# Ledger of designs, part 20: miniprotein binders against Hydroxyethylthiazole kinase (thiM)

Target 1, 273 residues: Hydroxyethylthiazole kinase (thiM), of Natranaerobius thermophilus (b2a1a8)
Amino acid sequence: MSTFNSNFKLGTYLTQVRQENPLVHAITNYVTMNDCANITLAAGASPAMCESRDEVSDFVPLAKALYINIGTINQEHKDSIYLAAEKASELEIPIVLDPVGAVAIKSRLDLVKDLLTNYNVSCIKGNNAEIKCLAGRKGHGKGMDSLDLGEDIQMVNSELSEKYNTMVLATGKTDLITKGNITVKVSNGTPLLGRITGSGCMLGILISAFIGASDNDWEAGIAATVSMGVVGEMAEESISSSTDLGSFRVKIFDHMAALTSKELQERGNVSEL
Key: E = the ipSAE of ESMFold2; O = the ipSAE of OpenDDE; V2 = 0.75 times the mean of E and O plus 0.25 times the DockQ between their complexes.

## First folded at step 10 (miniprotein)

Design p8 (from m6 with I41V; at its last look DockQ between E and O 0.89; V2 from the best seeds 0.00; counts 0 for: pae O 4.3 > 1.5)
Fold by OpenDDE base, look of step 10:
Parts: C-alpha cells; structure tokens; sequence
Structure p8 (fold): chain B 273 residues (1-273), chain A 85 residues (1-85)
C-alpha cells in the first residue's frame, strides 16, 4: 500500500512551475547541458546557460533560481560560479548545488565546501557517496551506487543539512531528502535513470525550477524529485525493451511535458522517516 | 566561413526577435511573449555553443560573438520585464 502521504501537495508545485515559467540560470557541464535545457523546457520552465565571467553577474538577477553543477571545471567556470553564487546570495535567489565528482577530485570538494560555507545554498543534490564525502566520510569513489550499506545516510544527511543550513538530497535506489532532523523518502524512479547520462543533472535543474517557482523550497524540492522519478517510471513503461536507452531518454522529455499535476500527485510515493 | 555564417544568422535572428518583442509589447496578454521567450532561450543556447567553436578562432569573430551575447541578454531582460507587466 503506497502510503500516500496526503500531506504533500506535489501537483500544486508542478502547476506553479508551468504558471510562473521561471527562468532558471544554470552553470553546468557541457555533457548534460542540452538535456538539462530540454527537461527544464518540458517541465514548463525556461533554462538559461549563462556562464560567462563578464556576463554572469548581470544575468543572475533575471533568474528565479541558480543551478550550479561543478562537472566541468576550468578557471573561468570557477570564477563564474563564485560570481553567480555571490550575486544570487545577495539577492536571495535560491541556489541548487550539484557536487558531481567531488568524491574523486579534491579541488572539486574544496570548491563545494567553499560554496556551502560562504553562500546561501538552498539545496545540495548528490549521490550517497558525494553526500558522505561532503560530510567528511571517506567514501570509496566507486560509481554512483556506492552500496556502502553501513552508514545511515539519513544521519549523514542531517549532519550535512545542519552544518550548512541547507536541504540535502541523497539520490539512490530511493531518494532521501533532509532538512535538519526531518527526512523524507521518495520511492519513485527506475534503475534506467542510472543508465543514461545526466539524469542527476536533470534532477538538479528540475529542483531549481520548482524551487524558483515556489516560496517553499522544502516541498518544491520534494515535488521536483518525485517528478523526475515518476517521469522515469512512465518512460520505462513506454519502451519495448530495457535496452532501449535512447528511446527511454527521449520518453523522459515526452512524459515530463505531458505530466499532469494529478498524475504527479497520484503516482508520488513519499514517506517521512 | 561556416562560423561567420552562423554568427550572421544568429545576428539576424536577434534582430527578428527584437522586432517581435516590440510588436508584442503593445499587447501584454499576448501569448506571443512565451513563444518569443522560447525562441530567445534556444537562440541563447546556439550562441553559447558557438563560443566553444570559436575558442581558438578569429579574434574578430570572437568580438562579434561577444556583442551578440550582450544583445541576447539584453533582449531576454526586456522580454522578462515585458512579461512581468
């Protein structure tokens, strides 16, 4: 019995995204940029990939949210990230941070920690290994699915959330979203999302869109996470073979565009821990 | 060059979108603003891609690209202002 926790108005947040059509400023990696743009458009938001050092400070005020993905790091990109984060914090524009690669690369970890320490980050989204690493745990850097069953990711999320006063999304087979001592489990999605490039990046920018369109970052972030999971489930249902990954990717965009507030509400599987 | 042609096409498209915006401002309830916004977003992405193609390119083309980026940002600003009215 899917404990339909009737308490989350998931569908309302999708409606808000479509009504507001928020501009989402994204500084992201080149590998997933196109898919991030496409999923944002499919959700009913407007993506803008402005990462120029000379322009980013002028661009930030135009957006309702800032998505930062540290996947492609050159010096110019770092400078742009800092300028954008500073301006966004000044204007109280919500920042969603994706610590991609922080487990493997110390310079990325240091950058993420610096951002979290000095700027107002509304949400961190990472896999279990990335979240553990940010919390000071030695993660064994193998793949997105760090099966390290041992440490309670909920505890780690809470520690990280409290330390940086931010919402923490740890992605996995089930997604755990934490603010302070409150953790919500999202049980939507499919393993196929892990078999395509950029599913995590797409989730990050969706969270940005939902948060940008709402005054409630917590519920908006949950709704965004559920939306990506539900769309993944629907896309899996629409392909003929589990090997049709290209078709699956396309169907994610189709189903995001077609997703109704009712479907999101009905298919959402959210529980408090 | 192929890159020069792409830049010229982008410039022309910005000119067209600026004209469309001015026409649409006369009617604030115009569903045309959302369509224009979508076109601006796509054009922005195209211009952004050109930056990588020009990273080691002709300085003149780089300068043209910088100008186009400024124009599209300004266009987006004006569009968002018009949508908020």
Amino acid sequence: as target 1 above (273 residues)
Amino acid sequence: SELEKKLDEAEQKIDELESKLEEAKENPDNPELEEILLEVVFLFMEIWQLRYELENGDPELKEKLRELRKRIIELLKRLLEAKSE
Scores: ipSAE 0.043, ipTM 0.513, lowest interface PAE 4.3, mean pLDDT 87
Fold by ESMFold2, look of step 10:
Structure p8 (fold): chain B 273 residues (1-273), chain A 85 residues (1-85)
Amino acid sequence: as target 1 above (273 residues)
Amino acid sequence: SELEKKLDEAEQKIDELESKLEEAKENPDNPELEEILLEVVFLFMEIWQLRYELENGDPELKEKLRELRKRIIELLKRLLEAKSE
């Protein structure tokens, strides 16, 4: 069922986002709201934050994708997540899930597993530790015998992807995206993305926008991941020093808004494992 | 109060956008719908942020906020229906 084609046209997916201007329904917290909103707008999509129990079932039908970030959660937020996920599944609206804090907090891990079990989640995006934890492993790793970390995460990704029928993105120095038993490596990005807050939520909602604008969630998810990496590289190139983290953050939004499909295609660094 | 003033300004903006949408729908192939969508998205985000400022606030203002959010959700629905034509 894997759909990676060697004649992959990354730029097509950015063009589709800008043509469709998909509305992305986000359930997230106040601290990530501005970053999520601004990167979504910069990409050419429309963000909408809606987490009230009274509103989410009525709001989901308006959206092309549902982004769920569990980085800060209370009971109303949790209730809203279930209501929104139920409605999105009924309407076949793609769900993108960001399991922030699931390694350290068992109730968040349980919530993530429950969502993956009961609903059609199009993509789950997490770091290596979060992904390993979801698979029932420690999430630690590095021995002298394991210099290719991709082999370990590739197997874990495939296991989760097949178990939950979902695309799995494991973020790291390179990003590994898996659907079924096919894994793609995205090598775009810069360590500076890890030096600011919000880069994870920006990636999650970008994936949501790209998937929401496309009939090919696999390639759209890859294109979103490449786009985030490419704008990170462009932002780094446009600052004088790696200590210019405020400017770096601002430049991410500038470069996402200015990014062309041609630039995305030329700068993308994608390979099948 | 300052919050009451912000809610009154948001209500006035909703009224303006509702009128703009009705005028835009009268003209086939109106390009203004994208501009209206962007304004509605920013207004919805601003109203969403006010929710956190009113968390422990006046119950009457919280109810007004809830009513305004419902109006803009309905406005979004009408706008998206108009765009799909």
Scores: ipSAE 0.500, ipTM 0.812, lowest interface PAE 2.3, mean pLDDT 86
ESMFold2 (binder alone), look of step 10: mean pLDDT 77; pTM 0.711

## First folded at step 11 (miniprotein)

Design r1 (from m6 with L68A I72V; at its last look DockQ between E and O 0.91; V2 from the best seeds 0.00; counts 0 for: pae E 2.6 > 1.5, pTM E .775 < .8)
Fold by ESMFold2, look of step 11:
Structure r1 (fold): chain B 273 residues (1-273), chain A 85 residues (1-85)
Amino acid sequence: as target 1 above (273 residues)
Amino acid sequence: SELEKKLDEAEQKIDELESKLEEAKENPDNPELEEILLEVIFLFMEIWQLRYELENGDPELKEKLREARKRVIELLKRLLEAKSE
């Protein structure tokens, strides 16, 4: 749906994840596997990394959501992505895409566009540059590509959302989540999330877990995004100095595991644009 | 080799979990099913990690690993079906 529901109960979606313990099938790069697995477990879901051509078609039916991160691609990985996406679409299992490297690598951009065109992708999540690149706005990325950077990304989100019939999350200082022509701003988070590796994969697989546990992917995707931001804020509050980046990373997992639906509801900072 | 010993230990764990599942299925509401599921998830991830360590290794060990992963996938399927009652 394209209309934000003002009676939205943010904490309900975290409760559903923990009650349902959804299995999330992840095709992701080797470097981020542990972060993805640990944040999924901390949220109350079950991660499974399966990218073998001879396994993915058998594994997808067991999952509640399919998370695809294209950060490391070889031919077998690419074959597995297509096989898994086809099976997930057949079974109406939600697909969440993370287009890592698509700005710099044309073959990754082409793969992402092909997936968006040929399969029912529930959500694509990227930073502003990745989202603009998918929309065909390949600019320098440090300057203004259009008249207003904020209005530009909201408009780009809507264009992609309507073109591919998908939810678009553009991550930044604030996160913009768009379905159709409705955009929601999530103001939760901390700059420290940008100073560690793996925060992007953690967000992507959290979105997958929340969507997989719910029959409302729009609100579930918002709740996952808020949860990651809130956990980042709580982790920042738990360290003595902004130089404690190792402790910050560890605290993300601790706070995700301890986060209650009440805390999520109370700390969430969401508004319709 | 050390890798072969790790794989043998994983196969033994698969046997143990299959036995635990058989006993736990006598009571599908048994909280033990959730604990077994968690053990299977961790085992699958350990075997997944071992696959990467064997990527350039002995073809015979690769096939043994592939067979072990199939057993864990089947075990996971049985557990998920049992948990859904």
Scores: ipSAE 0.454, ipTM 0.790, lowest interface PAE 2.6, mean pLDDT 85
Fold by OpenDDE base, look of step 11:
Structure r1 (fold): chain B 273 residues (1-273), chain A 85 residues (1-85)
Amino acid sequence: as target 1 above (273 residues)
Amino acid sequence: SELEKKLDEAEQKIDELESKLEEAKENPDNPELEEILLEVIFLFMEIWQLRYELENGDPELKEKLREARKRVIELLKRLLEAKSE
């Protein structure tokens, strides 16, 4: 019985996003950029995808959060990431980092480690394989789900969190969010989220929006994770067939836009481990 | 070219939004500022999309795009300042 820990004010954080309408600076890949923007708008935040090396440092101060997805790596993009991360750290603007591809590509892994070491990353979000890889373990997996659950992901999350002084979200069938030795389990979502492009990226930018609108990164990050899961559940409930993935994708945006603080609070399934 | 036309339209939209912002600055709680913000965000997305389309394009159009990006960033800055006030 998942003890609904009534202690998380999940709905309050959605309200804060909508009230504050935070500008979220995103440096992300071209594949998910549009969906990241749309989910941000649907949540009540403002997306901005400024990745130009010449402009990024001037743009960073305007945003309440910086989302970095390393999915598209060229030299200009890498330079922009470093410039943005440096400026965000200087201004204490929260950074959410998505280590996409770090499992398969050493240069991406090195980049992520450099970012985590040298800048103030508030949250790292990855699948179990990515998180394990960052923690120095072998990991294999694609998308939000990881097939390699042989090691206790909670322990790995804690190690990674402590090492880099960051919140760690390991996504999967259930999401584990860790700060230090504290881990919460989010039991919201649907396997259908793993069947659409960019669900992980959308989650990352949502975390950025929620963190950007709040002074409590921990609870805001949890609320964002719950919101994506809840919206996924609602979208699944709204389609006629499990194969209606296109409709499912559209319904994610519809339900995010229509999501109430009450619904988020009531449907949220969070437990402390 | 089609890209040039899109850039011209973007510049015109920037001009329009700058004008709207100046009219709305008198009241930071003006709901018009939120509408303007949304329009600026959409315009921002459009301009940034053009960047990718022009990656191997005409240098003159690239420069025009650069200037448009600069203007929209400045507009966004001014808008955010107006809302904080």
Scores: ipSAE 0.272, ipTM 0.703, lowest interface PAE 2.1, mean pLDDT 89
ESMFold2 (binder alone), look of step 11: mean pLDDT 75; pTM 0.681

Design r2 (from m5 with A39L K42R V43I K49R; at its last look DockQ between E and O 0.90; V2 from the best seeds 0.00; counts 0 for: pae O 2.4 > 1.5)
Fold by ESMFold2, look of step 11:
Structure r2 (fold): chain B 273 residues (1-273), chain A 83 residues (1-83)
Amino acid sequence: as target 1 above (273 residues)
Amino acid sequence: SPELEEILLELIFLFMEIWQLRYELKGDNPELKEKLRELRKRIIELLKRLLEAKEGDPSVEELKKEIDQLKKELDELKQEVES
């Protein structure tokens, strides 16, 4: 079986992002565009929003990673997603997939499964409900519909990771990241990240930037997840009240831009399950 | 290099600015939409050439001149969109 190397250096991956300034091709929705662009720039990478059918095949070859958020699905966007994913897979450009709305909308679930089946997706990230839905686990009875049990998610993550040969991130109070049969827990973060819009999109594109700058997608994906959690913690420490959500959001960008490799290494809270 | 990085960021910001401009475009204006589409295609071609360039390459000066021209054209289109 594969094993997690608990001695890896988280800070190295942030340094690589800043040295490489990777271009990240994003297909995402308008609501989170500014947050995604700003967190990418703060980390030291370059974002590009490109979702037109006429543009995506020409743009993908320029990028180090492709971030796909399915929050905007019409026929043109669906066509663009397939064209971009096909090109990225041909060129071995990593794909990070965010299955927004797949629990509630069957056409989104079908699209996500189709992408995972037909293309080499490096990472899929979603909340517990989205991840369990992808695995066919909507069968909690009338007594419980929550998907917040850590051990249950670990098994679901492993199933999906093996089935689709992809890294699976299940976001929650702690984040569970799985590749094959190895799961790590990232305990960084704050509930305030759930109180602002865009934090999931910011995490998705940040993972894309880190993976795109590195030859080790597994460790890079973990480092990105830790980075988002750490800057969330730092932002929370910078405000006087949990109602200071505007200041909290602004402080996320400030702390991401100022975050050092040493701080990331020191504050990271990662353990193997 | 610092020069190439600055040019890259300039192109990325123009690319995102046009993206936002298309979103804010109200009603059907097929001529204006086509002009914005052409500007984004030109930015993609400039990005391709930039990624192949090295600092001090004579082609970098040509890229800068084309970027300046593109910025002028965008300014004119922004006036059209504003009313």
Scores: ipSAE 0.595, ipTM 0.849, lowest interface PAE 1.7, mean pLDDT 86
Fold by OpenDDE base, look of step 11:
Structure r2 (fold): chain B 273 residues (1-273), chain A 83 residues (1-83)
Amino acid sequence: as target 1 above (273 residues)
Amino acid sequence: SPELEEILLELIFLFMEIWQLRYELKGDNPELKEKLRELRKRIIELLKRLLEAKEGDPSVEELKKEIDQLKKELDELKQEVES
């Protein structure tokens, strides 16, 4: 029984995305860029992948949100990230940050910390290992799920959230979203999301779209997280075999495009921790 | 406005196509890269104008014409990349 926490508006935020059709500026890695674009379009938002150093500052003002994924970092890309983050912060455009690789690469960790410290990051989304790493913990992990459950991720989320005054989404078997000392648990999704490339990146850009279309980053971020999980569940229901990962991937886009506000609201499983 | 949304999507797709084309470019083709850069700049400008436009504004028709021209130029560039 999905504890329908009547306290969270989920469907309304999907409706708002589709009504507003927010332009989402994305600086992301080349591996997931296409899927990020497709999921954004499927949600009813408009993706724009503009990472050119010469263009990024001029493009930022056009967007309702900036998604930054640090998966592909060269010096030019880093410069573009800083330029975009600076301009977005100046214009109070919300930034969603994906700290991919921060656990393994110190330079990425330093970049993420710098971004969180100096710019208007509305949401940081990472797996448990990435979040723990950002919070100064030692951890090892890969993918969306981290098996490092030794420390209470809620506590870590709260510490990180308070430190950088940002929403923290720690992804896993269950997703934990934290602002300050408030944490909600999202119990939607499927392990199959961890078996395709870019599910975390797609979630990140969805959060950007939802936040960009809303004045309530907290609820919008929750709704986005729920939407990705719900779509994952629906896609799993739509495939013939658990090994049909290619079909699963396609079905994510199909179901995102077809997702109704009612379905999102009804299937959403959110609880306060 | 459905019309403005359609134009927006068109511009977004063109922007993505230019990006994809640039990514697929093999070798050092500075001239082609510059042409693509110019097209991207033009798209950004059109996006700015579109975001300021209102439905039914004569400016929207001008935008459509400019987008059509951009499409032609992009098609020409695609042909150059494929030859």
Scores: ipSAE 0.250, ipTM 0.689, lowest interface PAE 2.4, mean pLDDT 89
ESMFold2 (binder alone), look of step 11: mean pLDDT 80; pTM 0.755

Design r3 (from m6 with L38R; at its last look DockQ between E and O 0.90; V2 from the best seeds 0.00; counts 0 for: pae O 2.5 > 1.5)
Fold by OpenDDE base, look of step 11:
Structure r3 (fold): chain B 273 residues (1-273), chain A 85 residues (1-85)
Amino acid sequence: as target 1 above (273 residues)
Amino acid sequence: SELEKKLDEAEQKIDELESKLEEAKENPDNPELEEILREVIFLFMEIWQLRYELENGDPELKEKLRELRKRIIELLKRLLEAKSE
């Protein structure tokens, strides 16, 4: 019996984001930067994309959370990531890490492993392939959804979570969020989220916003994941055709901005595994 | 140039926001601080976007942008301090 939503105060965390209006420091790729900013604003948080090597250390203390996406890596960007991660760890500012491209590029994988080993990463968010790759398995896949080759992603999540003492979100048709031996399944969202650019990045920065506004990273991370899924569902419901991807994208922002704590709580589909 | 104009506009906006912040500090319960914060965040995004447009641009414009980036960060710091008070 899927014990429904009753144990998670999902709506409370959205309220907290809007009340606190946390500054979220984001080091992300150029492709998704604008959408990441817009979704953050729509949620009621404040985005800041400071990635300059000379400025990042001074900027980190201002934020309630640091989102790191490794999608665009040059040497300067890498240096900024390390500086930001170091300063955030020093100040106990939560870090959300997106290992984008780690499956295909060894240098990215090495960077992510280094970050997870040496700094205080509160959450790692990736697709099943990325999570498996980080856990030392072979994986393949594109977007938020990756093809699972039949390995128990829950087990992999637990291994990775324990190894690096971090929350692990494996995105897919259903999202699995793991801390240690505890795994929660989020059954919200739509395949349309995989058909737009940056849905994974938007989820990552939302997790950062929710975590930044709360002292409970676990529940805040779950609430953020649910929020993105619920907004995706609502956006799909509001378009005329399944091919209206441009409209779908716009409706994500509209619905995030209009999302109530009650709607989040009622539409959330979370189960413990 | 169009880029120079954008930089000048950004500079002017920073000046205006700095002035607004000083006025708002005189009344700490002022809902104005949140509005100022929103405006600062939007301006921050605009300035950071200009960085990419200027990546291969005129060194003088790059330097101007660097200065504006410093100013907007400082403004944000002051604003956050005022809001915490």
Scores: ipSAE 0.262, ipTM 0.690, lowest interface PAE 2.5, mean pLDDT 88
Fold by ESMFold2, look of step 11:
Structure r3 (fold): chain B 273 residues (1-273), chain A 85 residues (1-85)
Amino acid sequence: as target 1 above (273 residues)
Amino acid sequence: SELEKKLDEAEQKIDELESKLEEAKENPDNPELEEILREVIFLFMEIWQLRYELENGDPELKEKLRELRKRIIELLKRLLEAKSE
């Protein structure tokens, strides 16, 4: 029987990020770069975008975590990902993967599976469709969103987590985080997060910052996910209308920077499945 | 060119930050190390963005960008070592 409960101290993980000021090495694309950088800074960590094959092996040792987002890549980008992942695994620097586009693009799916197979990946974070696709299911959005007529995400997460010895975050209406056979549900957040660009990259690099600052990647990953959800809720509360999406986006960064460990603890909504 | 001017400004800023680091190392309890780190990280990100402006640009400027990024990585390494002490 699973023994997880919601009594762990979420706030300690935010405190650790701010105390440690971890450097997060990000390999990402130009489109998401500013969002990734700004949410990392707001949380109290230090972002560094480094993707040149000449640089990554020297840079990874300086970082506390490696965030890999494969949204827009070329061959040099792919070479850099492999070099960085190899170095991070050698040094036991946690790797967080964001498999953007893996549903639609076979070469991206293959890259993600290759990384999961050959390196020590601490967390893979994707939407329900991406996670199902990694597990060999046919979902690219339509069947998943109608009634979820395939296998449920908890089962898919557990399969992937055990196969690759990694934490799996499936983002959706609620977020499901699985390590081994234990799955927790994070109920924080707002639908408005899905109406702006960059929410996925912000979550991915935020997880990287929290894991990089902590000795407990499981609870740190949960705390990061809760933090993003709580900040989304606070941003929604701060706007006059759900059409204020520009203000909503700006408020995410403001609230992340101002978020206290007490607020995180009080507002966090985590339950075991 | 405007791009060459940006690279020259980045080089000057690197020189300034290297000097600040050497001064800060003479006083190991100097709280300026965290601010120097922040400045180094922002500079690294600024010249990272220039990479996309240079995609089809002058090879000589591309090489200068590579050299400047190497200097910043070394500066960051020295800064993190100093902070850990």
Scores: ipSAE 0.525, ipTM 0.817, lowest interface PAE 2.2, mean pLDDT 85
ESMFold2 (binder alone), look of step 11: mean pLDDT 77; pTM 0.716

Design r4 (from m6 with R51Q; at its last look DockQ between E and O 0.81; V2 from the best seeds 0.00; counts 0 for: pae E 3.2 > 1.5)
Fold by OpenDDE base, look of step 11:
Structure r4 (fold): chain B 273 residues (1-273), chain A 85 residues (1-85)
Amino acid sequence: as target 1 above (273 residues)
Amino acid sequence: SELEKKLDEAEQKIDELESKLEEAKENPDNPELEEILLEVIFLFMEIWQLQYELENGDPELKEKLRELRKRIIELLKRLLEAKSE
């Protein structure tokens, strides 16, 4: 019996996003940039994609959260990431980090580890393979889901969380969110989220928006994760065929925009492990 | 050029938004500030998209884009300040 821990005020955090309309600074890849912006707007937050080395340090102070996706790796982008992370840490602006590609590319892994070591990262979000890789395990995976289910991801999350003093979200069929020795399971979403481009990036920037609008990163991050899952479920319910992926993608934005705090609270499936 | 036209249009939009902001500053609770913010955010996105189109473009247009980026950031800053007030 999944004890619905009725203790999470999920709806309150969505309300806070909409009331605060936080500016979310995003350094992300070009493939997902538009969808990240759209989901941010749909949630009631304000996206800004500023990645120029000359501007990023001046822009960071304007935002309530910094989302970093390392999908585009060139020297300029890397420099901008460091500048942004440094400034955000200085100002105690929460950083959400997406370690995309860290499993396959050592230079990305090294970058992520460096960021986690030297800056104040509030949340790292990755699939099971990425999280395992960051924790020093071997892993492979694609999209939000990972096929590497052989190791207890909860344990790995805890190790990683404690090591870098950060919240860890491991995405999959079920999402596991860990802070220290506390892990919450989010049982919202749909496999269709893994069939569209950028669902992981959209989740990352949503977490940034929710964290940016709240003083409680833990609960805000959970609420954001739930919101993406719930919206995915609603979007799936709104399409005629499981192959209508284009329509599904559009419906994600529609349902995020229309999502009420009550719906989020009622549809949220969160349990402490 | 088409790019030059886009930059000119962006510049004009910045001018308009700056004017709107100055008119709205008199009331921090003015719902107009939220509308202005949304317009600024959209314009910001449009301006940042132009950088990819200008990657191998005319240096003069790149400089113009740089200036517009500076202006829109400053506008956003002023707008956020006005809302906090």
Scores: ipSAE 0.370, ipTM 0.759, lowest interface PAE 1.7, mean pLDDT 89
Fold by ESMFold2, look of step 11:
Structure r4 (fold): chain B 273 residues (1-273), chain A 85 residues (1-85)
Amino acid sequence: as target 1 above (273 residues)
Amino acid sequence: SELEKKLDEAEQKIDELESKLEEAKENPDNPELEEILLEVIFLFMEIWQLQYELENGDPELKEKLRELRKRIIELLKRLLEAKSE
């Protein structure tokens, strides 16, 4: 069911994460692991990175969600991703996919399309360029692309969501989350999230934790996205200057750990398009 | 040699956590299970990061690392089973 209900209780999903303490199996690169682990722990879930070809099929059954970030690709990493995705689909463990580098690197784009085609991916999250690229939409002529208003990202989201039977999150100044033909806009967040590394990984694994703790992946995914945005806003409010990017990063973890279900509900800014 | 020391320290921590889990399982409502889980998660991350330091290293050390990963995965499995009670 792709229907949106603006009265749903965002705070319920945060409560469920903290009650369930879901284990999230992450296949990600070394650079983002610390941020992914810390945001997962702060939310009340348990992160675990296991990406060895020999071990992933045995590890997936322990997890409530599988997060796949394709940051560094080699043959061992690709084999592990396919084995994990296959086991997760067999066991109906939700998969969240982060298509890092797919715009610039064809082998990554092919991997992402293979995963979306062959497995039940619960959510794919990317920026506008990554989402458009997955849909086969390309700008032509770099010099004049600044005049291109582009295709409606809402329509592109819907196309991908229906094609792959998956929730599509297009991140930007506001976040657009689509399932089927229903799109919601999350207006929470701050530009400072784009000025630190790891915020995309943190969002991806946070979505995985929320989905893994819930029977309603649509609302859980929205709640996770709102949570990241709210925490970004709270972190920004906690620093003296927009140049305090190190403090901003640290405050994200502090505020995620301290975030209450009431605060999430009150600060969330969600609307249907 | 420094990598050998890190692996030996990790093995000692695993031994300690295995013992703590056995004791904690005798009292299934024991709040220590959450503490053990957190320690296992952090140790898992340390061992995962050591994988990059051993990428082109001594095959014997790589095999020890694989053994330790298997033990940590088994520890985590036992912890999750104990918490579901």
Scores: ipSAE 0.387, ipTM 0.746, lowest interface PAE 3.2, mean pLDDT 85
ESMFold2 (binder alone), look of step 11: mean pLDDT 77; pTM 0.717

